# Ledger of designs, part 54: VHH binders against F-box/kelch-repeat protein At4g38940

Target 1, 370 residues: F-box/kelch-repeat protein At4g38940, of Arabidopsis thaliana (Mouse-ear cress) (q9svj9)
Amino acid sequence: MSSPIIIRAPKKQPPEPPCLISLLPEEIVVDIVARVPRCYYPTLSQVSRRFRSLVASPEIYKRRSFFGCTEQCLYIAISKDQTSDIHWFTLCRKPNGQQFSGTTASDHRLVHIPTLPPMPMHGSYVGIGSNIFVMGGFCNWKITSSVSLIDCRTHTAQTLPNMPKAVAFPVTELIDRKIYVIGGSDTLSPMKSPSRIMMVYDTDTEMWQLRARPDWEAGKKWFSSVVIGGKIYMRTYHNSFVCDPNDTSCDRDEVLHSKEWWSACVIDDVLYYYDVRENCLRAYDPKQRAWGVVKGFEGLLPVACKWSKTVSYTGGKLVLFLQKTEKTEIWCAEIAVERREGGEIWGKVEWCNVVLSGNFHIMDCVAVVL
Key: E = the ipSAE of ESMFold2; O = the ipSAE of OpenDDE; V2 = 0.75 times the mean of E and O plus 0.25 times the DockQ between their complexes.

## First folded at step 23 (VHH; framework vhh_7z1x_3)

Design u4 (from k7 with S50L; at its last look DockQ between E and O 0.32; V2 from the best seeds 0.00; counts 0 for: pae E 6.4 > 2)
Fold by ESMFold2, look of step 23:
Structure u4 (fold): chain B 370 residues (1-370), chain A 124 residues (1-124)
Amino acid sequence: as target 1 above (370 residues)
Amino acid sequence: QVQLVETGGGLVQPGGSLRLSCTASGFTFSDYMMNWVRQAPGKGLEWLSLISGSGRSTSYADSVKGRFTISRDNAKNTLYLQMNSLQPDDTAVYFCARGPDYSDVWYEEYFQHWGQGTQVTVSS
């Protein structure tokens, strides 16, 4: 067995105490729970009504912040069986059994959140603080302007005022507390072009504005975007662009477009995406306007995959989702990246395993802080 | 070459029923969600229904919910639409459309492959 878990029992086996935590003052219990990793909160909620109420309380999250115990948590929008909606999952990262001889084992999984209703697919999904905005997309195969807000502390959803226009397949980015929803389609007609609008939501005023989108070549659907230095980097079928959302024009970037970057993420102003055809993690540094390949983990990831998704994670890390061409398993890896002297970027695979099996498709991944 | 061929249209009296068929070729039929859409004279396209590749999940537009039933036979590469309680407002050309593979980021249009359509006319 390459990853045995070796647990040395204490020489003395103390008797199992009564459930002492139920006897403690609430303030002490709150401080203990605040230090527990968020992935265990669903388990705690099943222990008692007291714990269920406690893990949803604002006080726990205030205490987590006070103790420096907040965590970035990943929420994944997943389509099953090609319906017009998505279901929410979270990446549940469990502490592995420790190995005294070396090899790690992991039990990281995507876990369905059953308290959240199905929501529209091909919309906008934006994480802000502990909340997720879900905007537009399809609802029963009708394009909607609806907005829902998910509270990730309680896994509940509420409706908010609609966007000014219904759209599906937009490009969406958060810059300086404003959500930019760009392009997309407002009809199912095969003879209509994508929308030429930009909708901007100001999270401080809680108001939408309509604007004309910047002048760029007509793409029928945007395939990827990221934000670097307050600018939106985006790829259409035909070109890649670097746009300042406050300007009316964009700059084409032929070097950026030379790679088919999809589902990219940004770490320290460097764009990363996983090239499933070449089985490599590529990096684009806008300061040097050059592509490179991340070194150091060749052969550690599954091969013959049909798609990939990346999302930034704290501490110079990204999370990578992969699906092999069999269409049955979703793999996930956590990769730490670092730039070494000489400008090369190196990567280390922290873990890699199957996190979901079945006919599932990842539509988007969002990060929140809890 | 992806091909979709609709059949089963015709004239029917109000309150009547029809079953449309769509025969697919040139792709692995069971891997794709399939849709029915229609276009009434002088109007835009209206999405009606979809069915997942496995056939386990279906969805309907409000205008046809309860009256129309989508189904598929993956062994025969055939999609069906059973239409009951037909009314004059259902008069249209009905199209079979292949949905995107959600793992495929390279599609430019949501409905890239269509049949030529079959005419349904509801009139006394």
Scores: ipSAE 0.073, ipTM 0.494, lowest interface PAE 6.4, mean pLDDT 80
Fold by OpenDDE, look of step 23:
Structure u4 (fold): chain B 370 residues (1-370), chain A 124 residues (1-124)
Amino acid sequence: as target 1 above (370 residues)
Amino acid sequence: QVQLVETGGGLVQPGGSLRLSCTASGFTFSDYMMNWVRQAPGKGLEWLSLISGSGRSTSYADSVKGRFTISRDNAKNTLYLQMNSLQPDDTAVYFCARGPDYSDVWYEEYFQHWGQGTQVTVSS
């Protein structure tokens, strides 16, 4: 007696309440939405299908550009246990710091992007315009050469042609519309030597080039990198180098290497990273070949942190992510930096709040313009 | 301080089985990927297997795939390696090694934390 599979008729979604905004001409609605900060678009998309369509439309972004309402948005790749695939979050920032006095809720938060699927961990993540390139990494315990392109306007991803080689844990930089994927591992075996290959993707031609670097020492692992003045500053465990991507030679910089710079960012040709051990923001000036400490915000940031991540933001600001050693909360701060007369660099913390709670790890942060 | 203690090694005949254990202390065990590695006489370190913090995902070297099984009990802070169909070539000191922390990226070696190891000898 085969029990009849009662196919429950899909519950008719209740009619969307008449949104008064629907009575407005489309042009007006576009103009209004174009002026709304990007961080509110997810909320808007929940209001109506119309809004959902609008915030995903190319038109709205054209209009934003026209009105000068474009903004830099941060996308954060997060893993829960450092072995899982990454999930994408975006930093939602309230404009003008109006701390609504009454609600203890942090004005800034990381918001999960559920429309984006899990993606390979320890890949290359690069923001160009409104897009994020996701290249390589490992997924399901396999190294991949896969390339995905995320459209941050719609929070959709498409597959692109693969990289020439599968690689994880590279350092990656963008210079003059070329993506440099440098080093990494071609296997999941931690005992194998790192790759001596640099892959270059030209975003204009959409072609990959493979460059071998046999001159690299066996076992050389790149940990950190930044771009200053068209040169790539890179760090291994033993040394820091300044490399011209067009040259085969790299110059060793011992002064740069004297600090354990990691997850650094660049503002006005100065390298910044947060030293969690010393609880200070450090700055390296390549021209002076000297390290300094950014002054002015001592005691304003959480202490006893196990890692930090810095990202350059518009207007001479950087975003700093911190995680405490004993807690599973991720803190975020926006810091404005300024070089004063005499060469000293000063910082001002604009805000500092918990932005995400839980056993999460920030794997990378990418800036896009929307 | 991070501490890892391997046990369960010994002498076994070819085709035999052993179960290794690694007890972890000094860190939140469940937050870290764990690995088994080995070093045979006169050879370098060989990675064998890893398991995610949650225990949901595992990976194996080709040399041990199908024969070895990695598992963990987070409640006991213990990592296991079930070794079946052991061969003479499996003779080595076996180490459990903790995966890197985000803060540990400044080390040349991938593994910064491992135990003293346990000897496994496969001999007829």
Scores: ipSAE 0.021, ipTM 0.510, lowest interface PAE 4.1, mean pLDDT 86
ESMFold2 (binder alone), look of step 23: mean pLDDT 82; pTM 0.837

Design u5 (from f6 with L105M; at its last read DockQ between E and O 0.52; V2 from the best seeds 0.00; counts 0 for: pae E 3.1 > 2)
Fold by OpenDDE, fold request of step 25:
Structure u5 (fold): chain B 370 residues (1-370), chain A 124 residues (1-124)
Amino acid sequence: as target 1 above (370 residues)
Amino acid sequence: QVQLVETGGGLVQPGGSLRLSCTASGFTFSDYMMNWVRQAPGKGLEWLSSISGSGRSTSYADSVKGRFTISRDNAKNTLYLQMNSLQPDDTAVYFCARGPDYSDMWYEEYFQHWGQGTQVTVSS
């Protein structure tokens, strides 16, 4: 008489108490969520389908704009584990030390965006509004002309028509809603066969224009660029130039070239880059044609770094990424920059901490508005 | 000094299998992506496969996908390529190549270090 195995009916877990927020009118919920910092939206999206839909909706972003809660968000292209692809991260900034219930993170950190696929490395990355254009680059021994558009509101990507030419390792700038893809290489040897072509994408017309630049030195790679006053400042190994994108000539600037400026940004028509050798933030004023050192934050940043990247927000703040020589730590600092009477530039470090640890390398950073 | 030494090549019949090995020295092996490439007579270099430093991520060219398997043993500083279902078109010199250090913003070539290669011949 085989005793009937009483399959105990799985104890019905008590219904999760209805999320109290579900009892609120939709308009109120939207208003609440609109005021939540963007960096917490990934967390909110995990709470319910409703929240997931809400944080991705055009409505929430309209409401954010209405309340003046728009944010400049930083997206970082990172190589993981020395692969030939980049992964997208976003900088999650903790507002004024306020911990939102559910996040244990007390510090600013880079957060991976898993919904975005790996993308080509050494491409052009440009932020416009809430979108990021990803153009060209290389992957798996191939240089590509592919173009992807990332919607940072939904963290989704769509394919766009290809660039006219496949290139990797260009310098890229945005001027008046036109993307300038400058130079680059069609080989996996960035120092070999640099292009003397500028590709211009008009974001309004969605058309490409090719501009040959025979005035550029043959065999010289562009290493860095910034835009000041509608002009493109560019650097090769040998020279620095100031170019009008609408002109066929560039002016050599020897004073600018007197420093090894790299991964620079612009605030109030001044060029900034961090000199890792001298552990200082340098500033070039094109009006004065002079280099200076930003004062006021000596000893506040990590030393013995091998790599630096700067990016500026609209409004005069500089974000600095530093990678230490001996450690796999990536540091980030936000610095407020101010020009004082007499022309001296001062900086105030608002925060500085490790934002990512491991076999990671920052390849580029892009600012968007959300 | 960075050194890469490929072994395991030889003559094999169509449909046969070979396992290539690459022994690395002179750098921290686990920190770098490793690659297999080949060069057939009269042809250019062809990328075949890559594996991340940790070995967690792999990629393959369409020409070898489903037939070749890349792996690594970081404790032994050794890269492997298991090749199955070999075809005459797979006849080439096979090289292991180290990926670049992405912390070096001034690297001139994507692959800076190569071995001497090992010959693989697929013939009846």
Scores: ipSAE 0.688, ipTM 0.857, lowest interface PAE 0.8, mean pLDDT 90
Fold by ESMFold2, fold request of step 25:
Structure u5 (fold): chain B 370 residues (1-370), chain A 124 residues (1-124)
Amino acid sequence: as target 1 above (370 residues)
Amino acid sequence: QVQLVETGGGLVQPGGSLRLSCTASGFTFSDYMMNWVRQAPGKGLEWLSSISGSGRSTSYADSVKGRFTISRDNAKNTLYLQMNSLQPDDTAVYFCARGPDYSDMWYEEYFQHWGQGTQVTVSS
């Protein structure tokens, strides 16, 4: 026996002719909707008040988990028209989308979320479950300590208590349900990390703590980070470091720094980033302290790009965003990676196409589970 | 070869008006947010206004909202600041500043390109 599902009040008008879906038992309708990919939920919400309530309810997301139908959904923070704030978009991946390279007719696209207000840029953006924490950053030269929580099930935002300090341009990572905000600046010129303190938010206790940190190249901006094996791999312009936030140890990694890695992701404890100068996907294995090049997709990705971002995705896959040097288009590719016999890592491009056109720039990407 | 050259400063009486211009070269002007920033004597930098690359979106600091108007002419590669109802505490060097290239992964200063500034003096 299952718990009853609460549905919106019935219509007050004369009954319309029944359609096939209205003839099904309520439990069957719920089970069908739970199996529908999340990208179709906005469309379902337009069908009726009943479906709008259903796709927004906590119960449908519990049912999705029960059926194993949850999805990692990507939310992208984008600067529009070179403004000083970000707007939220989601990557809509439709199961039967078109698979033509170089076209704008794909069903895979970035879709603006108009119910979310513009938010500060160069803050901390971290996904936890079905929520996104938006912390700090700046707008109109004002650096803030504000915290917003986005509920990605409903696309609504609420304010939470501030961070202890206002910062922009920190590196931020989630480890064991704690958010680590490291470095950052309280000025925009220069952008430096003068603080010897990191801020740690415990999502279980909902409390911030300030903790001392070693002098990790004080006065330098941190550009990129990833988490591997509970440790933070991060870099400035001059050095790359491996830091354990639990005991504040931090070691230089000269092999990692031998490549200009940026906007990387991690799959199975391997760091991946796309080298736009050499047009290759590079992989760093911390166990071997060695770089390699992912094989298997020569000529399948756009060339002459000036910018890239990789994001980890389900099933040994990553999502790669690219912007060409002289184009106003954002390209996106989904790449499955695997290690083969002999130790080489191979990749397969599942799809690649333009997902957004216009004067846009991706500031960050966040994964949530819906 | 990014260059920003401010003109139009000068001496004006309280309540007066000035129009500042900033001529840009060495980059695709319409691709970048443009800003006005000022520095009063003995003070730090104060951001005043921003305008998006297309010119469709503007923002202002509270200290100048309603009195100053930012605009751009992308065909002339020129940024403008119309300043009305000037008061003595508007006395400053006014700078034109380009927003960063957000695809430059290694930038360490938000305003990496700005001009030499133009002096505005408001006194009776």
Scores: ipSAE 0.460, ipTM 0.773, lowest interface PAE 2.7, mean pLDDT 83
ESMFold2, look of step 23: ipSAE 0.365; ipTM 0.705
ESMFold2 (binder alone), look of step 23: mean pLDDT 82; pTM 0.830
OpenDDE, look of step 23: ipSAE 0.480; ipTM 0.774
ESMFold2, fold request of step 25: ipSAE 0.459, 0.397; ipTM 0.764, 0.735
ESMFold2 (binder alone), fold request of step 25: mean pLDDT 82, 82, 82; pTM 0.832, 0.834, 0.833
OpenDDE, fold request of step 25: ipSAE 0.329, 0.252; ipTM 0.689, 0.651
ESMFold2, last read: ipSAE 0.335, 0.401, 0.291; ipTM 0.692, 0.731, 0.673
ESMFold2 (binder alone), last read: mean pLDDT 82, 82, 82; pTM 0.834, 0.833, 0.833
OpenDDE, last read: ipSAE 0.297, 0.628, 0.268; ipTM 0.678, 0.830, 0.656

Design u6 (from f6 with S50T S57T; at its last look DockQ between E and O 0.44; V2 from the best seeds 0.00; counts 0 for: pae E 4.9 > 2)
Fold by OpenDDE, look of step 23:
Structure u6 (fold): chain B 370 residues (1-370), chain A 124 residues (1-124)
Amino acid sequence: as target 1 above (370 residues)
Amino acid sequence: QVQLVETGGGLVQPGGSLRLSCTASGFTFSDYMMNWVRQAPGKGLEWLSTISGSGRTTSYADSVKGRFTISRDNAKNTLYLQMNSLQPDDTAVYFCARGPDYSDLWYEEYFQHWGQGTQVTVSS
């Protein structure tokens, strides 16, 4: 007597309460939503299907552009719980919030993007416009040549044609709408950076080029890179180089190498990175070929940090992520930098607070415009 | 100082089972991803399995999937590898390796911290 499997009919979700906003003409709603900061779009998406559709619509973003409401948004690749893949977060910033560094509920936070699947770790992540290119990396100890394109407007990802070679741990830069994937590991065991290749993706032609660099020393691992004036500044353990991507030669810069610059950013042709050992923001001026310390914000940032990540932001600002050695919390600060008369660079911390708590590790940060 | 000590290796017949242990000290064990890797004679290092800090997420190489199980006891600072249906090709030195810290990324090698290993021999 096989007991009839009573397939309980899915409970009809109660009709969404009529949103009063639904009574407004669509054009008005679009105009309103277009002026809402991007960080609130996830919340809006929860209000109604209509809002969900609107915030994902190309029209909203056109309208934002028209109104001059475009924003630079930061997307953060994070490893959660020391997994072998990354998850995507966004920094939600409240424009007018009382930026108090105090114990009160931080107005700034990292928000998880659940619609984006886990992606390979230690790949190349590059923001162009409203999109993020995710290239290569590894998961489950497999190096991949896969390429994904994230549309940050909709928080969806699509697969693109693969890179010419599978690679993990490259340095990656964007110059004149070309993505340069430089070096990295093409072998899993042991994971090293033996690659003597540069892969170049032209975003206009959507074509990859493979460039061999036999002049590179065997075993050279690239750790850091930035772009200044069309040149790529790169660091290995032993040396720092200034390279023209179109030339075969790189110039060694010993002064640049005198500091352990990592996860650096560029503002007004000056390289910035936060030295966690010395608890200072350092600045390298390529013109002067000199390091300096940014003044003006001593004691305002958390100390005893194990790592830092800097990202350039609009308006002469940088975003700084920090993690304390003994704590799992991630701190974030927005710092405005200014060069004063005489060549000194000064910084002002606009805000600094915990943005994420838990066993998280920031792997990279990408800026997009939305 | 980070220390990892592997135990549990030995001689086993084909089709047999072994359980490896790795005791960790010198760091907050639960904060790190842990890995099992092996090196067979004349071969390179082979990744086998990874477990997240919390133990909630695991991954396996195709070569051992369905046969090996990685687990951890954070209270005991111990990593485990249950190996079933062992084959002669599984003969190797087995190592537990800690996931890299941020500071470890400055080095060319991905694994900076591993033990002395434990020998596993599968033979009739």
Scores: ipSAE 0.422, ipTM 0.746, lowest interface PAE 1.8, mean pLDDT 87
Fold by ESMFold2, look of step 23:
Structure u6 (fold): chain B 370 residues (1-370), chain A 124 residues (1-124)
Amino acid sequence: as target 1 above (370 residues)
Amino acid sequence: QVQLVETGGGLVQPGGSLRLSCTASGFTFSDYMMNWVRQAPGKGLEWLSTISGSGRTTSYADSVKGRFTISRDNAKNTLYLQMNSLQPDDTAVYFCARGPDYSDLWYEEYFQHWGQGTQVTVSS
């Protein structure tokens, strides 16, 4: 004789209380989300259909601008697998659900943007607001005049009217809402096929102008440029120049040229670049016409690197990318700079870590505002 | 010293096939993209094809797409170009060229290392 098996009905769960956020007026929810750092928007999009719709809306970006909560976000053009095109990546801090208290560890990384197609290499890449202009370079190993506009809010691209001329290897600068594309070549031999053109795009009229430029250093590759005080600082192999694109004023600067500056950025009218040979961050102040070395971070950055790239960031900061000669790792550091009494410039490393590993090469970095 | 040596050229009839080889030495072959370029008599240089350092990505000029195939064997430090359906307009000297070192900011030419070339002649 055995006992019967007892079968129990499933117990119903009690009703759960409403989410407190659902009780807030819509206006308040919008204003709260607009103040949230953009790095959390993917997480917000997963909590409800309401938040998914909200973080994708143009209204949120307008409210972020109204509240002064916009952020500079970095987009990095990367050659993958040693190919002749670029793919877009963004610098992200990944959420770490295992840590809720303060931590000293950084979790920044470069994340591929798969919705963007491969794009031409050796062209111009310039950020304006929330958009990136991708102009010229190589398309199927042909030099192109094409222009693509990347909307960084949606990670989509559209074509725009072509530049007046096809160009690769130019320098490009944004001054007073105009894009200046200077130099470059319509052949694969930029040092032997010098360009004497300057193309200017007016973002207000959406029209290109083709201009001839003075022969500052005809027949030479334009390697690097920055803008300081509305003037373009440019470098070729042989000379560095300070030029006003609005007139014929163009002066050589032998002190600026005494350092092999490239991939530089500007903070408070000071040019910064990272010297990978000497493992130091150098600063050039045009008012003093003098180079200095930024102090305060000895031994905090990787050494024996084969290349560097700097990008200015808000709040007196720059972002530095480096790759060690012996490794395939790409390092990234955020450095806050400040001028102290006595004119010395000091730097503080806010964080530094490996952000990408593998067969990658950084071609350019672009900051946008979101 | 970087050396690139092309072989496999010759005389072939229209519609025929030919396989070119390029043997590389003096550098780490797999670290560089490689290219085929040709120069027809009295013409400028024409880029034909590129292959990535790993061999995973290829691209072709429209003039040869579908007829030519680029490949590489990194164990043998050798680049190949399989050319099918050859026509008289394919008559040229064919060169292999190493892609640039992306860390070298001061190069004068995008393709700075070339082989000596191999002659391909397509005629009856």
Scores: ipSAE 0.222, ipTM 0.622, lowest interface PAE 4.9, mean pLDDT 81
ESMFold2 (binder alone), look of step 23: mean pLDDT 82; pTM 0.835

